VHH binders against Probable cysteine protease atg4 (atg4). Designs and how they scored, part 16

Target 1, 320 residues: Probable cysteine protease atg4 (atg4), of Schizosaccharomyces pombe (q9p373)
Amino acid sequence: MELMARFLERYLHFAPTNTEPPGTLIWFLGHSYKIEDSQWPEKFLYDSFSLITITYRSGIEGLENMTSDTGWGCMIRSTQTLLANCLRICYPEKQLKEILALFADEPSAPFSIHQFVTMGKTLCDINPGQWFGPTTSCSCVARLSDQNPDVPLHVYVARNGNAIYRDQLSKVSFPVLLLIPTRLGIDSINESYYDQLLQVFEIRSFVGITGGRPRSAHYFYARQNQYFFYLDPHCTHFAHTTTQPASEETFHSATLRRVAIQDLDPCMIFGFLIRDEEEWHSFEANQKYFADIVQIFDSEPQPVETHDDFVLDENVEDHL
Key: E = the ipSAE of ESMFold2; O = the ipSAE of OpenDDE; V2 = 0.75 times the mean of E and O plus 0.25 times the DockQ between their complexes.

## First folded at step 5 (VHH)

Design m1 (from V5 with S31R G53S L107T; framework vhh_surovatamig_d1; at its last look DockQ between E and O 0.01; V2 from the best seeds 0.00; counts 0 for: pae E 21.8 > 2, placed apart)
Fold by OpenDDE, look of step 5:
Structure m1 (fold): chain B 320 residues (1-320), chain A 122 residues (1-122)
Amino acid sequence: as target 1 above (320 residues)
Amino acid sequence: EVQLVESGGGLVQPGGSLRLSCAASGFTFSRYAMSWVRQAPGKGLEWVATISSSGGSTDYVDSVKGRFTISRDNAKKSLYLQMNSLRAEDTAVYYCATGYEDWFGETLYDYRGQGTLVTVSS
């Protein structure tokens, strides 16, 4: 049996039932698939499988006194997943192996779990093995990107209540990844944000959402109405290194998963990739449709008060 | 053993038409999406078109939209590519392949035939 066909078959076997009628659209990172016969579009399943998913790993060397990120690394892994897929979109000429190398489970890899842990400690005084919040994750990505000039991607993190400042952005060369850490409610997403949240998936520059689960994090990449499809990092695979590369299969999900908007945690990171001035203008023009999620201003009015309203859970382990 | 055998290639003048065929064997043809891909001289492999397993959906590279039509006959285990209004830039070896072009534009296919040469020249 063909490899890809087997994966698709697996998707079909384990996929949730499509409860939406024909004609419904699935939005996948700013693009859409049409449901024709109440079945999942094959292309949608294929594309879902093709996404990079970076999950928990075991057998990690050089990670302080730990050998695994199981139980605590879900935000980091989901953020890695967002960044990896963003890089694929940004640089389609790069081979998958090259992209995955950036996230290898070794200290020298620029976006390794090691680098995240080190940066978390440096920037936010987070001890190894502790949970990352959205803001911390964003800050780490931004700093790690700055330290890695070989990857031509700037990261701009929204501040002061999910605000982007034009004067700051103008100083950054394209391409730029916009990361917007936000909280869209207290215990759940406020219904007032529902429409905007749905609209975000229709934005061409959209590259996914990280977080969205209580004391956990997923990567959300698609939606159908109020259902959000996600990649789950909570499966543990063996470490991927330059000398001992993990199977490519371990970087793909063969299971289609979705969650209803009502069941989402309000803490999440929105990612948008801007590759040029035209895309920025398009983004600005469309910002009105999700203005409560992303704010755009000319300049920062006051020094940035880091209000990290996100609770860093120091004692909770991820459920396997 | 999976086999894909392309046919129908040849020399055609600009503006002409050609129909390619692919005979598939060694697998359950009706279960899998099929694609045409091409390789021009000195260029890499390029995705051309994909058709779903049922034939209910099709997709094309922009440069061939409106000119090329992919179709299939599951009973005959055959894939087709009707090429109209051919251009010099369409000159390539055309391959029948299993699978899709992925979201990121990668051409990952499980199986590919030996190909058939299409030359568009005046």
Scores: ipSAE 0.271, ipTM 0.657, lowest interface PAE 1.5, mean pLDDT 89
Fold by ESMFold2, look of step 5:
Structure m1 (fold): chain B 320 residues (1-320), chain A 122 residues (1-122)
Amino acid sequence: as target 1 above (320 residues)
Amino acid sequence: EVQLVESGGGLVQPGGSLRLSCAASGFTFSRYAMSWVRQAPGKGLEWVATISSSGGSTDYVDSVKGRFTISRDNAKKSLYLQMNSLRAEDTAVYYCATGYEDWFGETLYDYRGQGTLVTVSS
């Protein structure tokens, strides 16, 4: 509220204007805004600045021999950003400080960097300070969410690459966060995916993309034509703890940032929040518009050898 | 403290019907999919049916499709199983469970009740 008003006042007077033609749409997590007379819509600016942004921190205690995640934690921070904004949708009655407490830089916080690092070692044998890849990030979020019954959110990570199985989802209570780790190209996004990537932002259940290369991960929440708006975790602030809370300002972007589609990294995690059966049916009906990014099947096929053989083929088909 | 209490079991002849109930407490019932599972004498646990948190989606093991109907009442925190056209093979202890599958692919029944015995014989 107060912070967003200060950001908007500064931005309106000092930020550059939109350069895209009047009449184009901005797609923000499945909702749209129409550009009028080359100006950013104020609602779009307000909504962009209100997103939680979790960034690198310094002065972290209890993280073994490390006091900061600067340089190695950006995938974790971008994933925390996706999860934090998802939890705001699930629990609109909670105050911002209550959501942010879940991500405090202390071992007791259920989605802290401490918990991600510990879970990454346990699940994926990733040592503290090593890069968290998309699959590791998804696995950690799923396990950490399962361990936190006080703030229920069921996380379903795509199986066998990008597959979602109806019989497995029927056994999980809503709300469900679907996470699809995938790769849409080798060094850049293959042009064959461009239309599907644009269409994903129009889906009402869409809650963003986290992705990138090591040391260059971001959270993408909106697009305009082939430009993608993102939150940047690569700013280092002092650690946020219960005893020494960080300023609220450090959890919001003061700057509107975008990147062209040809400059996007192809390594991505797609997030979709499904809160009830109607949202599932809508998501399923729209899957045809991004069928190469997300696949939906009735049941998981059983391999002749074992389930573990599918894990070995984790990379997306674009690597072939 | 999560509690699930099953009731409605008993002795019934083949072709007969029973309605099982499950009273839930200690958790937000309306946020969880619920399942019925059963254990025949000397056998392992078998999944029977699942119903989504809203009640809008149901799924059944093939052997009971068309004979059993799972339902729920979120206001009463209650889960039900209507069992029609019962067969001797349906003899089992029936459990109400909170069921989901973790990302390792293992089915977790976080909690289940004490069970209610259904015996189908003639």
Scores: ipSAE 0.000, ipTM 0.104, lowest interface PAE 21.8, mean pLDDT 80
ESMFold2 (binder alone), look of step 5: mean pLDDT 80; pTM 0.805

Design m2 (from a5 with S31R S54K L107K; framework vhh_surovatamig_d1; at its last look DockQ between E and O 0.01; V2 from the best seeds 0.00; counts 0 for: pae E 6.8 > 2, unsure alone 63.8 < 65, grease 25.1 > 24.2, placed apart)
Fold by OpenDDE, look of step 5:
Structure m2 (fold): chain B 320 residues (1-320), chain A 122 residues (1-122)
Amino acid sequence: as target 1 above (320 residues)
Amino acid sequence: EVQLVESGGGLVQPGGSLRLSCAASGFTFSRYAMSWVRQAPGKGLEWVATISGKGGSTDYVDSVKGRFTISRDNAKKSLYLQMNSLRAEDTAVYYCATGYEDWFGEKLSDYRGQGTLVTVSS
């Protein structure tokens, strides 16, 4: 029996009743499913399962003195998950195996854990085995993408308060992944951002959120009301390599997980895929609904050279 | 640093009772749902029970419903599991864990302690 069929069968038979009122929507990476009854939409379950999940791995070779990223690699893995699903959306004609090869647990893979660790050290002086933050993760993805022109995806990372600059973006060819590292509060998400956070899931170009947990990171891909569905990287599977490929099953989540907005950590990465100019215009037009999360400007402000003209007023006549 | 320290495990006869405790530190306890998970010898990690941050909602694996009660004291940053009518199949190392919800009857942990052994044997 096909893995998907087994999955659906399991969920159809054992899934709890959806307690949300009929007519509510589940937003899934920019599109919605309508809840017609107390059951989960089959398509929602199917699409959830079909998402690529990149988790912790063990038995990794060539990763410094480490053989596993268990315990520290969650931000990297969740970022890989976001990127993998972004690529799947961008290039639906590509086979899963081809996409997964980019993330293989070997040094030569463009977006391997090895490459992230190396890049983290190079860009941010992060020692192997240390946790990545959102900004570091974004920077690594951007640099790794630049180093691998064979991957037809540009990455633009927002800077200076979650800002996208049009003049910079105009220099980048489509498709482009926008990554917006942000902090929406100190200990928790500020309630003032709740509506905007919910709205982000309704944006067509939305490709997920990475982070969202204290000292941990998940990949958030859907929401129903104030509940966010996520993929968890914290399960350790054996390494996936060209010579020893991991089971395809290890790259899918067979469970549906959610967390309430109140329980989210405020540190997150927002991802948006822009495939052409039309999609950019659409994104820009919709930016007003999440303007505190993503800002768009024409150009980056130039550092005001404060010419501290210290006019040494020499005229302090010492009337002593 | 997040710390979870379980206690209260031991040897009990079938039909007996135990109360497990977990002391939590290093995070805002009341903000997080907490769970108990267990691992029987030779088996994988199994979810047992979850309680919401405020304690207003609880959930249990079917096999322990009516026998086990999860509770918490947020002031003391403590999680509890009252286990009644214990069975041989309840033998396991029990772990306190920060939890997140799986809609399909599974609960996963983010952090867990070192565990406390519960042995149910005649």
Scores: ipSAE 0.024, ipTM 0.362, lowest interface PAE 4.6, mean pLDDT 88
Fold by ESMFold2, look of step 5:
Structure m2 (fold): chain B 320 residues (1-320), chain A 122 residues (1-122)
Amino acid sequence: as target 1 above (320 residues)
Amino acid sequence: EVQLVESGGGLVQPGGSLRLSCAASGFTFSRYAMSWVRQAPGKGLEWVATISGKGGSTDYVDSVKGRFTISRDNAKKSLYLQMNSLRAEDTAVYYCATGYEDWFGEKLSDYRGQGTLVTVSS
């Protein structure tokens, strides 16, 4: 038996009970499974357990005066999880260990927690050990991806809240990861967003949601009705380095976890992977089903300059 | 030792039908999903169909939907592929395999059988 077959065999002892009737759909990153006999579809479990899950680590060297991100790193780890799974989709020819090396717990790894902490201080004045918010996480991912030419991925972070501008996007090469940091309510998700949030999971280019509050951030990859399935970063394993790699099992969940929509935090980053022009046109044609979460315009407007506004400089190239 | 043995291949005219079988041993058959994959001469492996361990869920590649039916008999530890309305492009060696392609397309080909040849020709 291989690692994935062992995960499926363990299903009998560790899965929550399905509460939804036969015929109910589960939406997993733009694809669906139908519940046949009130049990979780085996394909859904297999796919869920194949996702990369990056969690807290201990024994980290070179992280200032800290040796662990336990208790403060969950937004970073959930963002790493989104990025790692996105890269796995973009480069299916690469071995898992090659992808995981990019996220090693060492300063030289391009998407390490070290690089996130350094970039968070540089770009957003967030001190090491402080919690990252959605906007900070997006800015860091964009800059770190630009600095790593060996695994090409352009990260386009939404402008002016949740806007994507066609003229800016047309200047970059595929693949493109669209990141839309947004807040869908004050303390909980406003019910006016419920239908749009559900529709996002049906979009083929969807690669997940990273979101939450301090000590409570997760990566969301699937939904069933108003239940959302997530990967939990709040487990601590020993550091993963290129010279002392952690076991690959520490990068996969063996537990299916879900949360009801009323318990979701409204702070979210929506991720969409666009690998070519056909995928862009498909995404654009479907954007109307979640138009309040992400908006698409031809060009970024030049605001009228006043005492009350900051100047927007159209001539400066917007590096993500 | 896990063993998978395919049978039922042969020469069939276009539009004809054929039923493939796979005998499994060395593991608890009913606990694991099973798949059919195929390989045309000089081509890579192509996933064809998957059936869940209990048989309640099936999935097919688009090119065979409505023509092929995957099934299993857990009491006999056997997997089947009923192939109807066969076309020349269905010519391949067909393998049964344990498990699914994962989300990222990685196959569990080390648990496949030896294969059975299907030739669709006049």
Scores: ipSAE 0.023, ipTM 0.436, lowest interface PAE 6.8, mean pLDDT 83
ESMFold2 (binder alone), look of step 5: mean pLDDT 80; pTM 0.812

Design m3 (from a5 with D59M W103F F104W L107T; framework vhh_surovatamig_d1; at its last look DockQ between E and O 0.37; V2 from the best seeds 0.00; counts 0 for: pae E 6.1 > 2, unsure alone 64.4 < 65)
Fold by OpenDDE, look of step 5:
Structure m3 (fold): chain B 320 residues (1-320), chain A 122 residues (1-122)
Amino acid sequence: as target 1 above (320 residues)
Amino acid sequence: EVQLVESGGGLVQPGGSLRLSCAASGFTFSSYAMSWVRQAPGKGLEWVATISGSGGSTMYVDSVKGRFTISRDNAKKSLYLQMNSLRAEDTAVYYCATGYEDFWGETLSDYRGQGTLVTVSS
């Protein structure tokens, strides 16, 4: 049996039932598939499989006193997944092996679990083996990208919640990955954000969402109506290194998974890839459709030096 | 043994038409998505079109949209490519292949035929 057929068969076997009516669109990283019948489009299944999935790993050397990131590394792995797929989109001419090498489970790899752990400690005082939050993950990616000029991708992290500042962005050369850490509710996503969240998947520059689960993280890459498809990092494979490469199959998921919008955790990272000025203008033009998720301003507000001139009126002579 | 045999290639003038055929054997043809890929002289392999196993879904590279039509006859275990309004840049060896172009434009094929040469020249 051919490899592709086997993968499709596997997907079909493990996929949830398509309950949505014909004519519904599946949005996949800014692209769409049309549902013509009750079945999943084969292309959608294939493309889902083709995505890079970076999961937990065991047998890791040089990771402090740990040999595995199982149980704590889900945010890091999901962030790696987002970044890896972003790089694939940005540089389709690059071989899969080259991209995976950037995420090898060895200290020298630019975006290794080792580098994330080290950076987390340096930037945010997170101890090895502790969970990363969205903001920490974004900061780590940005810093790791900055220190590796051979990786042709700049990372801009939204500040003050979800704000992009044009003057800051103008100082960064294309291509730029925009990372927007945000919280869209307390326990669940506020319904007021539902439409905007759906719209984000229709944006051409969209490269996925990381997070979205309570105390865990997935990579969300597609949606059909209010269902979101995701890659799960919680499967443990053997470490991938330059000297002992893991099978490429371990970097793909043959299981189609989806979750309803109501079941999403409100803490998420939105990723958008901007490759040139034209794409930026397009992004700005479309920002109105998700303006509560991403804000764009000209410049960062300067802290108003409240000169609290507390003029201590010394004159209260207590004529007691 | 899986076999894919292309035919129908030849010399055509710009603006002309050609129909390629591929005869498949050695596997359950209807269960597999099929593709046409091409290789121009001095260039790499390029994906052209894909059709799903059932024939209900088709995809094309942008440069051939509106000009090329991929189709299949599962009963005859045959794949076709109708090429209209041919251009010089369409000159290539065309291969029948199993599989898809992935999301990033890479052609993944388990099996590919020997190919048939299409030359578009005035």
Scores: ipSAE 0.259, ipTM 0.632, lowest interface PAE 1.7, mean pLDDT 89
Fold by ESMFold2, look of step 5:
Structure m3 (fold): chain B 320 residues (1-320), chain A 122 residues (1-122)
Amino acid sequence: as target 1 above (320 residues)
Amino acid sequence: EVQLVESGGGLVQPGGSLRLSCAASGFTFSSYAMSWVRQAPGKGLEWVATISGSGGSTMYVDSVKGRFTISRDNAKKSLYLQMNSLRAEDTAVYYCATGYEDFWGETLSDYRGQGTLVTVSS
């Protein structure tokens, strides 16, 4: 209580002014808050400060010639943030320190930056210190989760771009974290995605977006109209280890940050946590409201032989 | 020692009104957001409404919006819930509690009163 009360007291003295009118909704990971005056709702501030934020660290041992991920680790840290908050939803019985230990800055921690770097080299030939893109981050999360049976979570990474296949999902047990790495435009988000992006934040299964470009990746957890609230990994704290745990304070944001939709990078990972059949059916029923961001099909298509199987009867090449 | 004492419950017909009160002591009342939560017979706790420490911001569960009004008087260290247009589904024990539940289900404090019974029946 003292840590959260200290954050609220500090924020009340230094917070930016809410610029949207009374009656505007804020959507926070599928939950809503109504603005009733010019100030931010206290519950929204409290919930924002309660999210786990994983940032750059210094004094890291065992990371080859590096002792810090400052300047290159922000995609990894933002992905760790998404995963940490997702695991906290999955395992509410675990203490916060138990969740944070999974992300300790040491090789033995299952979701450490060491494990991401090793897996990124193994799976995608990404050298330590190079930027982790969305695809690499998703692949690493999936493999690292499979290797950690103590916190069961199946990670389904979208196939063939942004596709989810029902027959593949039917074969895995809940809980499932869906990760959809996708690009919503070339230099900025195409306006055709705007409404769909807003709808994603209203989905109960939504656990956030990790997105950005080199040195500019963030974790997005809430929106108000076309403003998106995010956790910023670009602050450096001393490493968190089993023998020298970092202060809990370093795993929470002391600042409310937002960005306009026009300034968002189009390169994103969408996260959805599906804990049971009812949540899957709800997610599937709502997919029509963001159909260009995630696609759902019954089965993955097979490669087509050029002379054995034609689907259309007209104007097809014999060797197609 | 923190104490929260609810009052104002009773039997009322559908469409009627009741006003619940909660007297607080043992802490700096104005420094804490306050909530009403309820428990219907045989069911779990349901959050109903929250009001900020200053009283400037309120929030309600969708099923009571437009019918219930949460308020506070910091000088009297009192929390209120005005319940209008009551329905049978509002039948529950109503508890005064400190703080919000955060996204993780944790609150600023575990303090909750003994509750006051509201029965809505014809």
Scores: ipSAE 0.050, ipTM 0.450, lowest interface PAE 6.1, mean pLDDT 82
ESMFold2 (binder alone), look of step 5: mean pLDDT 79; pTM 0.801

Design m4 (from V5 with G53S T98V L107T; framework vhh_surovatamig_d1; at its last look DockQ between E and O 0.20; V2 from the best seeds 0.00; counts 0 for: pae E 4.8 > 2, grease 24.6 > 24.2, placed apart)
Fold by OpenDDE, look of step 5:
Structure m4 (fold): chain B 320 residues (1-320), chain A 122 residues (1-122)
Amino acid sequence: as target 1 above (320 residues)
Amino acid sequence: EVQLVESGGGLVQPGGSLRLSCAASGFTFSSYAMSWVRQAPGKGLEWVATISSSGGSTDYVDSVKGRFTISRDNAKKSLYLQMNSLRAEDTAVYYCAVGYEDWFGETLYDYRGQGTLVTVSS
């Protein structure tokens, strides 16, 4: 009980100053908080803290010749973060420990760093210790999900220009996590996408963005105007295993961080959770507001060429 | 600093009544659900009752339903627990607690006071 309180206090103490005027909204995974004064809403801070943050880990056993993913695992960890929070949204009845167990730093955990590394090698011929790109990360999540039917979540990865095909989606059962790997510019996000990017945070099914930083990946979960709040995986904690569980506090961030839209890297993954047909219809109805980020078609015009898996983002992990 | 100060505890006979109060400060009281939790001797912390931020919704542990009533006054930043038909098994230290409903719908009790002792004995 006291742990959360301490972290909340820390948040309040170390949070950046709100520079936006009263009346502005913070969009948090499709929900909003109203700013009434110059302070951050306490609920927003608490909710931010309550999110699962999966960071670098050390002391990992069975990870080839490595004992840590520090320096290369940021995309994987941020993707794990997205998936973990998605699962909590999808299955609120599951205990936190149960969710975290899925991401344990041991080979047997279905979404472990080990499984990602193995899958990366298998699907995309990525050597252990190399950075993952968005497409590779998405493919790994999808395949790992398929391999673990006991985790009832289907993953659909957009293809062929960020396209979702209705006939393909109809073949999968709900709930479905939609992952949209995309690039919204060359060096920076093209301003033409700004409005759509902002709008994505207002979508009820939105479960976050992975990537978005030069040479690194973060998990973006909220925005206020053109500021985006994110969880940073670049802190190394000791490995979390079944036999030696890490402290729960290591899976939460007590620091509020934000970045301006102009400073975002254009390479990122959008996540949307669809839990039933109604939510899908809602998603389709709202797709018009971000139509350049996500496209919806009835059927795929051509077979998916295997080459889409090779968009390895050559992002050098930020060691800062 | 968040402060919760409980009062109203004491010795009461079975079938008796007590009213507990909690004075809250250091946070936006009206923005948070509040709860009473209790700890009996030799037992763990047990949830007793919760009231929504607006006071429009309440929930109770089964063993106290129909006997206990949780209420709040947001203007006074106060939480109350009316306890009727008290039983020996109700003997415990009672804590006022700030209930946070996290993003996932889980209610957590992050802050609690020092507690007030309720002893039900013949």
Scores: ipSAE 0.303, ipTM 0.686, lowest interface PAE 1.1, mean pLDDT 88
Fold by ESMFold2, look of step 5:
Structure m4 (fold): chain B 320 residues (1-320), chain A 122 residues (1-122)
Amino acid sequence: as target 1 above (320 residues)
Amino acid sequence: EVQLVESGGGLVQPGGSLRLSCAASGFTFSSYAMSWVRQAPGKGLEWVATISSSGGSTDYVDSVKGRFTISRDNAKKSLYLQMNSLRAEDTAVYYCAVGYEDWFGETLYDYRGQGTLVTVSS
């Protein structure tokens, strides 16, 4: 804890101060802190600085004709951040360095940018260096997690927009990471979603949001009123490899950053980690508070078969 | 270099009180939050209470809320735990530790003392 204590010491002397009145709650991944003396709660700072932050890297080898993901990799890095923190929750017996090795900047690491890029080409025809959209990110995470038996985590990506199907989930062993790619507006978040977005941060299984502007993605982990705290991947560090590991400092943020809800990009991937049946039932019971963000159904509707010939009535309007 | 020495444990009857102390040295005590953790016989470590670096904020595990009070004296580099209305389930070795429980639920093993035994028995 020397690294986290050093971050806190720096923050207490030189970092921005809380501006919200005593009694205001901060919601951090489904847990809350109360502002009691107008300062940031120390526990909130410790928890924030303990999160893994994966950022742009330089000096990357084996990434075809590129040596850096600066400028194009931020959705991948924010998705890696969400996944890494989820794996820490799922496998508390693993050392931090063991988790970070899974995200090393080399082809052999199961969640490396190399693996994301290869999978993005395979699944979605995205060339290396092109923007990695939310749907591509979700599909890649699901496939890459399926391929890594050493740290099992099933990733369920919502179907038909934002739907989760019970019959599909019942076939899979816990833990399950639910990823719901959702757009909550055109240029900004539609105000009709505001309350639901705030409620999501209060859900115990919530593990964060990746997203934001299409080429300016972040990982959001906490909120205070309509302000959202995020980790920023847009800092470039030298590559992390198993033979030359990057300093652990490069995987943690020493500052708090927040943005007002009016300035959030509506493109989001919501993450929920379900580790057992009790957590599923709790998530399911609370879904009504954010029903427009995620829907839960018993089974996926079967496609309508169109192989049969039809005789159309000439008086019928075509509204399809 | 870091030294934490707990004291004040002992045998006490249910409903009784004890006050634990922790003397700290080898680091800038006033710059760090401090915690008490405990280990019941045959069990793992359980976080009990934390106090902020200035002493302005405190937090407790639900099972001791209203009965235990954590405090500190930064000038004396000392941490305290006042334990009232003690119950048999409070029987444990109590350790002082530097910092907070990690968000990921990891223990505070790196910087803790040798502990002081509290036994609550009739």
Scores: ipSAE 0.104, ipTM 0.543, lowest interface PAE 4.8, mean pLDDT 84
ESMFold2 (binder alone), look of step 5: mean pLDDT 80; pTM 0.815

